# Ledger of designs, part 7: VH-VL binders against Protein phosphatase PHLPP-like protein (phlp-2)

Target 1, 227 residues: Protein phosphatase PHLPP-like protein (phlp-2), of Caenorhabditis elegans (q09564r761to987)
Amino acid sequence: QIGVSGSRGMKNKQCIRQVRVENTFGFIDGGSNSYMSSSICRFMTSYLKENVSMDIRSILLRCHCELGEEGERLGASVMIIRVHEKRLEIASTGTMSAAIARNQKLKMIINGRYEIDDDEYSRIREAHGFVDEENRINGVIGSSRQIGHFSTFPVVLPTHSYRNIQLNEQIEGLIVGNNMIWNMLSIDDLNSTFHNNRSPIVVAKKIQDQLQSYDYGGNSNILVLRR

## First folded at step 23 (VH-VL)

Design w1 (from u2 with heavy chain L101Y)
Fold by OpenDDE, look of step 23:
Structure w1 (fold): chain C 227 residues (1-227), chain A 122 residues (1-122), chain B 107 residues (1-107)
Amino acid sequence: as target 1 above (227 residues)
Amino acid sequence: QVQLQESGPGLVKPSQTLSLTCTVSGGSISSGDYYWSWIRQPPGKGLEWIGYIYYSGDTEYNPSLKSRVTMSVDTSKNQFSLKVNSVTAADTAVYYCARDYYDYGDYAFDIWGQGTLVTVSS
Amino acid sequence: EIVMTQSPATLSLSPGERATLSCRASQDVYSYLAWYQQKPGQAPRLLIYDASDRATGIPARFSGSGSGTDFTLTISSLEPEDFAVYYCQQRTDWPYTFGGGTKAEIK
């Protein structure tokens, strides 16, 4: 069962988009650029339609390579999820996060809100980049791990996290969302919402409503998968 | 302390079925945190993963052996078993059962049996 | 399947020396890598999981590092009991695969 919810908030453009082709889901957060997210959605959709069994990691890389001139100054956070009968695959770069529900508890399995550790800091500096007081790369980029931003290479890299999770009867579902969802809502709140509602659609909507209740006026996107 | 112990015939004839059982003590096999696995090691060679079985009966096998391998679990006896059909000399190995600890991707074979040598010979 | 290559095949060292063992994957295995120690006539013992996390009861002289395709097991100062065969294992894709092993032997 699938539940989806999204909002543009007060913004004129949708910068966070979703793709679905059969059992594969894509999340694209273009930050403040709707063209970037749209382009990546198009690429991803094309690849999946061409070969639905294509490795999700390869899809992510291909999207990066396909950006062309648009990728010089723009980038995006991308998460791809493929649901198999016995396993769940996730490839993710950027600020998108995912939590799995198991035994009545949510646990973060992909955390796009990672703190820059000393090694990453050193890497960025060596690449002649910097991190500002707001933890932005070169003062403008939300993450050092994103697709695109070719002009900053090698400061920003399309390095991705990968999860291959065995699905068993203890797995109840999955919540995916952009960074603001996780910034504004506690894991406990999300856990409560998930387990107090059977419908993933309702779960997604309630999460969206909660987000809006905190006067968030930006883009948001939520995917809830439930068995 | 959780312990694993392999048991079964040490000698199997070619074309017959190899059958082993792993007995778990000191803990329940009916835990969602573990995938109970079989690994083998031919004499003087490396390790080969055979497959795992979950307490619910869910299995995954090495593709190289899938057609010949069957695993089962008996929660009442706190055991899980391995069968390998149509064995040849290539199946001669020390067979280990192991507990595969799984925690949202952070996992490894953290407990092993002592292993049992199975020789395929006429 | 993912092929794991360990080097060197044999490492001859003296007690007290630093040992560096390499493991290379044919493709990206991220951090899903484990190291095992096997002594003669014994089952493998888990040393490191998730590329760098020490298993319970493993001495601090053992450390794992690396990500992606290149991994290293380091023994800062070899103890007599550390002379054994070491295996790496990837846990990213099915089937799980092991390296061919590195034998640490006494010089």
Scores: ipSAE 0.426, ipTM 0.807, lowest interface PAE 1.4, mean pLDDT 92
Fold by ESMFold2, last read:
Structure w1 (fold): chain C 227 residues (1-227), chain A 122 residues (1-122), chain B 107 residues (1-107)
Amino acid sequence: as target 1 above (227 residues)
Amino acid sequence: QVQLQESGPGLVKPSQTLSLTCTVSGGSISSGDYYWSWIRQPPGKGLEWIGYIYYSGDTEYNPSLKSRVTMSVDTSKNQFSLKVNSVTAADTAVYYCARDYYDYGDYAFDIWGQGTLVTVSS
Amino acid sequence: EIVMTQSPATLSLSPGERATLSCRASQDVYSYLAWYQQKPGQAPRLLIYDASDRATGIPARFSGSGSGTDFTLTISSLEPEDFAVYYCQQRTDWPYTFGGGTKAEIK
């Protein structure tokens, strides 16, 4: 079962989008650019419909490679999730995070990349980029690992993280969301919301409501999968 | 202290079925935190993963062996078992059972049995 | 399936020396890599998991590094008991696969 909840907050456009084709789910965060998220959403939907068995890591790379002129300056965070009978695959680049529910407990399994550690700082410097006081790459970019941003190559790279997880009887579900959900809400609060509500739609809406109660004015989007 | 011990015949004739049992002591096989695997090592060679089983009976097998292998679990005896059908000399190996902590792929085989040599010979 | 290649096949060193063992994957295995030590007549022993984390009870002289396709096991100062065969294992996808091993032996 599937539950989604999304909000523009105080913004005039929704830049965080979801797609579903059969057992494959896409989650796209275009940052402040709704054209990027819609473009990637259209490509992913079309490609998946024609290539339902394609490796999600290959699909993620194709989303990067198929960006047009907009991809020179703009980019996006992308997460692709495929639910098999006995396993769960996730491929992700950018700032989005995912947590899995098992035995009444949530655990983060994909951490969004929006903090720059010392090794990544060194890599960016060697690639002739810089990180400002607000952790922006070259003054404008919020993650060193996203699709697009071709003009920065090799500063911003589309390198992805990947999980291939056994889907056993103890797995209860999954929560996916953009970075602010995880920054503003505790894992314990998310865990309580997930486990106190049977419906994934209700879970997603309650998480959204909790985020909005903290006066967060940006875009948010939540995907809840429940067994 | 959790320990694993393999048992079964050390000699099996070609075309027969080899059958091994791993007994878990000092812990419970019924824990949802672990997968239970068989790994083999032909003499003087490297390691080959055969497959795993979860306490519920759910399995995954190495595709190279999948058509010939089955695993089972008996939680009442705290044991899990391996059968390899239609063996040949190529199945001669030391067979290990091992425990695998389920941390969403982040861990490894932390406890191994001592291993048992199975020789396939007439 | 993912092929794991270890080098060198044999590493001849003296006690007190630094050992560097290499493991390369045929495709990206991210950080989902383990290292095992195997002494003659014994089962493998887990040394390192998640590319760089030491298993419980493993001496500090063992360290793992790397990500993606290239990984290294380092033994900072060899002890006599460290002369053994070392295997890497990827855990990203089924089948789990092991490298061919590196034998560390006395010069």
Scores: ipSAE 0.607, ipTM 0.858, lowest interface PAE 2.3, mean pLDDT 89
Fold by ESMFold2, last read:
Structure w1 (fold): chain C 227 residues (1-227), chain A 122 residues (1-122), chain B 107 residues (1-107)
Amino acid sequence: as target 1 above (227 residues)
Amino acid sequence: QVQLQESGPGLVKPSQTLSLTCTVSGGSISSGDYYWSWIRQPPGKGLEWIGYIYYSGDTEYNPSLKSRVTMSVDTSKNQFSLKVNSVTAADTAVYYCARDYYDYGDYAFDIWGQGTLVTVSS
Amino acid sequence: EIVMTQSPATLSLSPGERATLSCRASQDVYSYLAWYQQKPGQAPRLLIYDASDRATGIPARFSGSGSGTDFTLTISSLEPEDFAVYYCQQRTDWPYTFGGGTKAEIK
């Protein structure tokens, strides 16, 4: 079972989108750019329909390579999830996170929180980039790891995370969302919401409602998978 | 404190079925926190993963052996077992059972049995 | 299938020396790599998981590093009990596969 909830918040345009083709789910966060999220969503949908067997890591790389001219200055966070009978694959670059529910506990398995440690700071400096006092790359970019931003290479890299997880009977489900969901809501709050509600649609809507109660005005998008 | 011990015949004739049992003591095989594996090592050679089983009976096998291998669990005896059909001399190896802590792929084989040599010869 | 290649095949060193063991994967295995030590006549012992995390009870002289396709096990100062065969193992996809081993032996 699948539950989704999305909100433009107080923004003019929806910059976070999702796609589903068969057993494959895509999440795209264009930051403040709705063109990037819309463009990637259309490409991913069409590509998956014709290439359903392709490795999700290859699909993620294709999303990077096919961005065109807008990819020179702009980028996006992308997460692709494929649910098999006995395993779960996730490939991700950027600022989205995923948490898996098992044994009445929710654990983050992809951490999309943007943090610049000393090693990453040094790497950016050596690549001739700079980090401002608000942790933006070259004054404008909100992640050092995303697709796109070709003009910054090798400052912003499309380096991805990957998980290939056994999908056993103790796995109860998965919550996926953009960065601000995880910044504003604790894992314990998300765990309670997941386990107090049987419907994944209800879980997704309640998480969205919780964000709105904290007066979060940005885009949000939540996927809940439940067995 | 958890210990694994392999048992079974040390000599098997070609074309017969190799059958081994791993007994878990000091812990429960019914825990959802672990996968249970068989690994083999031909004399003087490296390690080959054979497959794993979960307490529910869910399995994954090495494709090189998949057509000949069956694994099972017996939770009442706290045991899991391996059968390899149609063995040849190439199946001569030390066979290990091992515990794999399930933390979404982040861990490894943290407890091993002592190993048992199985020789395939006429 | 992901092929794991270890080098060197044999490392001849004296106690007190630093050992550097290499492991290369044929495909990206991210950080899902383990190192094991095997002494003659014994089962393997887990040293390192998740590329760099020491297993419980493993001395600080053992450290793992690397990501992606290239990994290193370092033993900062060899003890007599460290002369053994070392195996790396990728855990990204099935079948789990091991490297061919590096034998650390007394010079």
Scores: ipSAE 0.665, ipTM 0.873, lowest interface PAE 2.0, mean pLDDT 88
Fold by ESMFold2, fold request of step 25:
Structure w1 (fold): chain C 227 residues (1-227), chain A 122 residues (1-122), chain B 107 residues (1-107)
Amino acid sequence: as target 1 above (227 residues)
Amino acid sequence: QVQLQESGPGLVKPSQTLSLTCTVSGGSISSGDYYWSWIRQPPGKGLEWIGYIYYSGDTEYNPSLKSRVTMSVDTSKNQFSLKVNSVTAADTAVYYCARDYYDYGDYAFDIWGQGTLVTVSS
Amino acid sequence: EIVMTQSPATLSLSPGERATLSCRASQDVYSYLAWYQQKPGQAPRLLIYDASDRATGIPARFSGSGSGTDFTLTISSLEPEDFAVYYCQQRTDWPYTFGGGTKAEIK
């Protein structure tokens, strides 16, 4: 028994989308571009409905490969979660993070707040890209690893992270969100909110309220899965 | 400190069932922080993972052995067990039990039993 | 299943030398790779997990590196007790699979 709930941030434009087909959940963050998130959402929904058992890593690659001309200069962060009876799969590229709750503790298991280590900096430089003082790739791109941005190849790559996790009875749930949630709120605050509230909808709403109390007005998408 | 000890017959005839038990001492098999595995190693050869079991009874088996393998756990005795049906000479190996720290895939088998040789011979 | 290939099959080296052991996966295993040491008549001992992190009690001369499909175990200066067989293991998907081993032996 897994419940799903989410709370959106400011609703000026739908640049962040969710998909659910059976046991598979998709989360798409198009940044400031609603066409990218909407296009990927429609493709992923249609593809999953006809290929429900397809490997989530293959689906993620297809989301990259099926971007049209907009994918030349624009990109998106994508996370796909598949909940099996006894295991949990996550494939992700871009700036979203996921934290798992177990034993009254919350631990980040997918970290979308990449830090550019020496090797990645060197790779970007050798590809004739640069990282500015605000950690943006070529002055505008928030991650060196996300889908799209074909014109930058090989500066931005669609390389993904992946986890295949046993889903035992100690797993209490999962929090997924774009990077601003994790930038503004501590893991301890998120842990307290998750464990003090039974409803995934209430957890997601309270996280959004906490963001607003720190005067954050940007788009956010919070997804809470709870057993 | 935690220790694992394998026990069972050292000689099994072809077509019979190989049965082994791993006894955990110095710790609890009921801990939710660990999975418990069997791994085997034919003499002079490499390692083959057989499967794991969680204290709740949840299992995962190597597909190459799945049709012949059953694992069980007895939390009251602090033990977990392996059965391999219809054995052949190819099942001759040293059998290890091992503890697998559950860190969402980031860790590995941190404690191993001493190993027990099982020979399948007429 | 994911096939793990280790090379070389045998390393013949003297104490004090640097050992470099290679492990290659048939598909992307990300960082979910472990290294074990096994001496004759003994159980394997965990050396490295998550590609590069040393297990508790493992000396600093052991280091792991790599990601994706290509991984390396390095022993910076071999001690007499380091002459053993080394196995890599992928932990990305079931079944967990081990490489065929690299035997480090005294020259």
Scores: ipSAE 0.660, ipTM 0.867, lowest interface PAE 2.0, mean pLDDT 88

Design w1 (from u2 with heavy chain L101Y)
Fold by OpenDDE, fold request of step 25:
Structure w1 (fold): chain C 227 residues (1-227), chain A 122 residues (1-122), chain B 107 residues (1-107)
Amino acid sequence: as target 1 above (227 residues)
Amino acid sequence: QVQLQESGPGLVKPSQTLSLTCTVSGGSISSGDYYWSWIRQPPGKGLEWIGYIYYSGDTEYNPSLKSRVTMSVDTSKNQFSLKVNSVTAADTAVYYCARDYYDYGDYAFDIWGQGTLVTVSS
Amino acid sequence: EIVMTQSPATLSLSPGERATLSCRASQDVYSYLAWYQQKPGQAPRLLIYDASDRATGIPARFSGSGSGTDFTLTISSLEPEDFAVYYCQQRTDWPYTFGGGTKAEIK
């Protein structure tokens, strides 16, 4: 069962988009750039249709390589999820997060809100980049791990995280969302919402409602998978 | 303390079926946190993962052995078993059962049996 | 399958010395790497999981580092009981594969 919810909030454009091709889901956060998210979305959709069995990690990197000239100055966070009968795969770069539900408890399995550790900081500095007081790369980029931003190479890299999770009967579902969802809602809030509602559609909607109740007016996008 | 112990014949003839059982003590096999695994080590060689079984009966086998391997679990006896069909000399090894601690992909074999040598010989 | 290569095959050292063992993966295995110790006639014992986390009961002299394709197990000061074979294992792609092992022996 699948629940999806996207909202532009008070913004003019939607910069967070989702793709679905069979059992593969794509999540693209272009930050404040709708063109980038749209472009990647189109590419990913087409590419997935033509390469349905390709490793999602490879697909993620292909998205990076196919950005063209737009990728020089623009970038995005990308998460790809593939649901198999016995396992769940997630490849992710950027600021999006995912939590798996098991035994009435949510656990973060992909954390796009990672802190820049000393090693990453050093790497960025050695690459002649900098991290500002808001943890932005070069003062404008949301993460040092994103696709695109070719002009900053090697400051921003398409470094990705990967999860390969065995599915068993104790696994109840998955929640995926952009960073603001996780910033504004606690894991306990999300846990409650997920387990108190059977329909993933309802779960996704309620999460959106909660964001609105907290006066969030930005873009948000949620994917809820439920067994 | 959880302990694992392998049992079965130490000698199997070629083309026959190797059969081993792992008995778990000090804890229940019916725990959702573990994948119960078989690993083998030919004499003087490295380790090879054979496969695992979940308490529900779900299995995954090494592709190299998939056609010949069957695993089963008996929760009432707190045991899980391995069968390898059509054995050859290449199947001579110390066979270990192990508990694979699973935490959403972060896991490792944290408890091992002592291993049992199975020799394939005519 | 992912090929794990350990080096050196044999490491000859004296008690008290620092041991550095290398494990290389043919593909990116992220941090999903475990280290095991095996003494003669015994089952392997888990030392490190998730590339750098020590298993319960493992002495502090054992440490794991690395990510991606290159990993290192370090024994800061070898004890007599540390002379054994060490295996790395990737746990990213099925089938999970082991390295060929490094034998730490007394010089």
Scores: ipSAE 0.846, ipTM 0.926, lowest interface PAE 0.6, mean pLDDT 94
Fold by ESMFold2, last read:
Structure w1 (fold): chain C 227 residues (1-227), chain A 122 residues (1-122), chain B 107 residues (1-107)
Amino acid sequence: as target 1 above (227 residues)
Amino acid sequence: QVQLQESGPGLVKPSQTLSLTCTVSGGSISSGDYYWSWIRQPPGKGLEWIGYIYYSGDTEYNPSLKSRVTMSVDTSKNQFSLKVNSVTAADTAVYYCARDYYDYGDYAFDIWGQGTLVTVSS
Amino acid sequence: EIVMTQSPATLSLSPGERATLSCRASQDVYSYLAWYQQKPGQAPRLLIYDASDRATGIPARFSGSGSGTDFTLTISSLEPEDFAVYYCQQRTDWPYTFGGGTKAEIK
């Protein structure tokens, strides 16, 4: 089962979009750019329908390679999830996070690479980029690992994270969202919401309502998968 | 402390079935936190993963052995077992059972049995 | 299947020396790599999981590093009990596969 909830916030266009083709789910965050998220969403949907069995890591990199001229200055975070009978695959680049629910506990399994460790800091400096006090790359970019940003190469790279997770009877579901959700709400609160509500639609809407109670005006989008 | 102990015949004739049992003590095989594996090592050679089983009976096998291998679990005896059909001399190895902590793929085989040598000889 | 290649096959060193063992994967295995130690006549022992995390009871002289396709096990100062065979294992996809081993032996 699937539950989704999204909001444009106050004056922002919808910059976070979702895709589903058969057992494959895409989650796209264009930052402040609604064209990027919409364009990638349309491309991913079409490409995946023609290439339904293609490795999700290849699909993610294809989304990078097929960005047009807008990809020179702009980028996006992309997460692709494929649900198999006995396993769950996730490929991700950018600032989105995912948490898996098992045994009444919610644990983050993809942390959107939004933290810059010492090695990554050094790599960025060697590539002639810089990181400001707010962890923005070159003063404007919120992740060192995203698709697009061709003009910064090799500062921002489309390198991805990957997980191949056994899907057993203890797995109850998955929550995916843009990082603001995880920064504004505690894992304990999200865990309680997930486990106190059977419907993934209700879970997603309650998370959205909690976000709005913190006066968050930006885009938000939540995907809840439940067994 | 959790301990794993392999048991079964040390000598098996060609074309017969190799049958081994791993007994878990100091812990429960019925825990959803673990996968249970068999790994083998031919004398003087490296390690080959055979397969795993979950307490529910769910299995995955190495494709190189899949046509000849069956694993099973008996939760009432706290045991899991391996059968290898139609054995040849190439199946001569030390057979290990091992525990794999399930943390979404981030762990490894943290507890091993002592191993049991199975020789396939006519 | 993902092929794991270890080098060198044999490392001849003296106690107190630094040992560097290499493991290379045929495709990206990210950080999902373990290292095991095996002494003659014994079962393998887990040293490192998730590329760099030490298993319980493993001394600090053992450290793992690397990601993607290239991984290293470092023993900062060899002790007599460290002379053994070391195996890496990828855990990204099934079948799990092991490297061929690196034997650390006394010079």
Scores: ipSAE 0.603, ipTM 0.853, lowest interface PAE 2.3, mean pLDDT 87
Fold by OpenDDE, last read:
Structure w1 (fold): chain C 227 residues (1-227), chain A 122 residues (1-122), chain B 107 residues (1-107)
Amino acid sequence: as target 1 above (227 residues)
Amino acid sequence: QVQLQESGPGLVKPSQTLSLTCTVSGGSISSGDYYWSWIRQPPGKGLEWIGYIYYSGDTEYNPSLKSRVTMSVDTSKNQFSLKVNSVTAADTAVYYCARDYYDYGDYAFDIWGQGTLVTVSS
Amino acid sequence: EIVMTQSPATLSLSPGERATLSCRASQDVYSYLAWYQQKPGQAPRLLIYDASDRATGIPARFSGSGSGTDFTLTISSLEPEDFAVYYCQQRTDWPYTFGGGTKAEIK
């Protein structure tokens, strides 16, 4: 069962988008750029339809390689999720996070809000980049792990996290969302919402409502998968 | 102290079925945190993962052995078993049962049985 | 399947010396790598998981490092009981695969 919720908030443009092709889900956060998210969504949709069996890690890399000239200045966070009968795969770059529900508890399995460690700082500096006070790369980029931003190479790289999770009877579902969802809502709140509601559609809606209750006026996007 | 112990015949004839049982003591096999695994090691060679079984009965087998391997679990006896059909000399190995502490891909085989040598010979 | 290559095949050292063992993956295995120690006639013993985390009860002289395709197990000062065969294992893609092993022997 699938539940989705997206909101532009008070913004004129939607910069966070989702795609679905069969058992594969794409989550694209273009930051403040709606064109980038739209372009990647279009490509991913077409590419997935033509390459349904391709490794999602390779698909993510392909998205990076196919950005074209706009990729010189622009980038995006991308998460790809593939659900099999007995396993779940996630490949993710950027700022999005995912939590799996198991035994009435949520556990974060992809954390897009990772702190830049010393090694990453060193790498960025060696590449002649910098991190500002707001943890932005070169003062404008939301993450050092994103597709695109070719002009910054090798400061920003499409480095991705990967999970290959065996699905067992204890797995109840999955919640995916952009960074602001996880910044504004605690894992306990999300856990409560997920387990107190049977419908993933309702879960997604309630999460969205909760964001609104905190006067969040930005873009948000939520995917809830429930077994 | 969780302990694993392999048991079964040490000699199997070619084309017959190898059958082993792993007995878990000091803990319950019905824990959802573990994937109970079989690993083998031919004499003087490296390690090969055969497969695992979950307490619910869910299994995954190495593709190289999938057609010949069957695993089962008996929660009442706190045991899980391995069967390998149509054995050849290539199946001669020390067979280990192990506990795979699976945390969404993290950790590893943290507890092993002592291992049991199975020789395939006419 | 992912191929794990360990080097050297044999490492001859004396007690008290530093041992450095290498493990290379044929493709990116991220940090999903474990190290095992196996003494003659015994089952393997878990040393390191998640590339750098020490298993319970493992002495501090054992350390793991690396990510992606290149990994290293370091024994800062070899003890007599450390002479054994060491295996790395990737835990990214099924089937999980082991390296061929490195034998640490007394010089």
Scores: ipSAE 0.847, ipTM 0.926, lowest interface PAE 0.6, mean pLDDT 94
Fold by OpenDDE, last read:
Structure w1 (fold): chain C 227 residues (1-227), chain A 122 residues (1-122), chain B 107 residues (1-107)
Amino acid sequence: as target 1 above (227 residues)
Amino acid sequence: QVQLQESGPGLVKPSQTLSLTCTVSGGSISSGDYYWSWIRQPPGKGLEWIGYIYYSGDTEYNPSLKSRVTMSVDTSKNQFSLKVNSVTAADTAVYYCARDYYDYGDYAFDIWGQGTLVTVSS
Amino acid sequence: EIVMTQSPATLSLSPGERATLSCRASQDVYSYLAWYQQKPGQAPRLLIYDASDRATGIPARFSGSGSGTDFTLTISSLEPEDFAVYYCQQRTDWPYTFGGGTKAEIK
């Protein structure tokens, strides 16, 4: 079962988009750029339809490579999820996070809110980039791990995380969302919401409602998968 | 302390079925934290993962052996088993059962049986 | 399948020396790498998981490092009991595959 919820909040544009092609889900966060997210979504959709068996990691890389000239200055966070009968795959770059529900508990398995550690900091600096006080790359980019931003190479790289999780009877579902969801809501709150509601649609909606209750007016997008 | 012990015939004829059982002691096989696995090692060679079985009976086999391998679990006996059909000399190996500790994709074989040599010979 | 290549095949050292073992993956395996020690006539023993985490009971002289395609197992000071064969294993893609092993032998 699938639940999806997206909200533009008080903003005029939706910069976070989702794609679904059969058992593959795409999550694209273009930050503040709606065009980028839209473009990537279109590409990903078409590409997934034509390449249904392609490794999601390769698909993610293809998204990076297909950005064209726009990719020089713009970038995005991309997460691709493929649900198999016996396993769950996630490839992710950028700021999105995913938590798996198992035995009535949520555990984050992809953390897009990673702290720039000393190694990453050193890498960025060596590449002649900098991190500002708000943890932005070169003062404007939300993550050093994103697709696009070709002009910053090698400061921003499409470095991705990958999970290949064996599905078993204890796995209850998955929650995916952009960074603000995880910033605004505690894992305990999300856990409660997930387990107190059977419908992933309801779960997604309630998460959105919770964001609203905290006066979050930005873009948000949630994917809830439930067994 | 959890222990694993392999049991079965040490000699199998070509084309026959290799059958091994792993007995788990000191803990329940019905733990959702583990994938119970078989690994083999031909004499003087490296290790090959054969496959795993979950306590629920869910299995996954190495593609190289999938057509010939069957695993089963008996929770009442706290055992899981391996069958390899149509064996050849290439199946001669020390066979290990192991507990694969699973933590949301982070796992490793943390407990091993002592291994049992199975020789395929006429 | 992912091919794991270990080097050197044989490492001859004396007790007290530092041992450095390499493991290379044919493709990115992230941090999903384990190291095992196998002594003659014994089952493998887990040393390191997730590329750098020591298994329970493993001495501090064992350490794992690396990510992506290149990994290293380091034994800071070899003890007599450390002379064995060491295997790396990737746990990213099924089937999980092992390296060919590095034999640490006494010089």
Scores: ipSAE 0.816, ipTM 0.916, lowest interface PAE 0.7, mean pLDDT 94

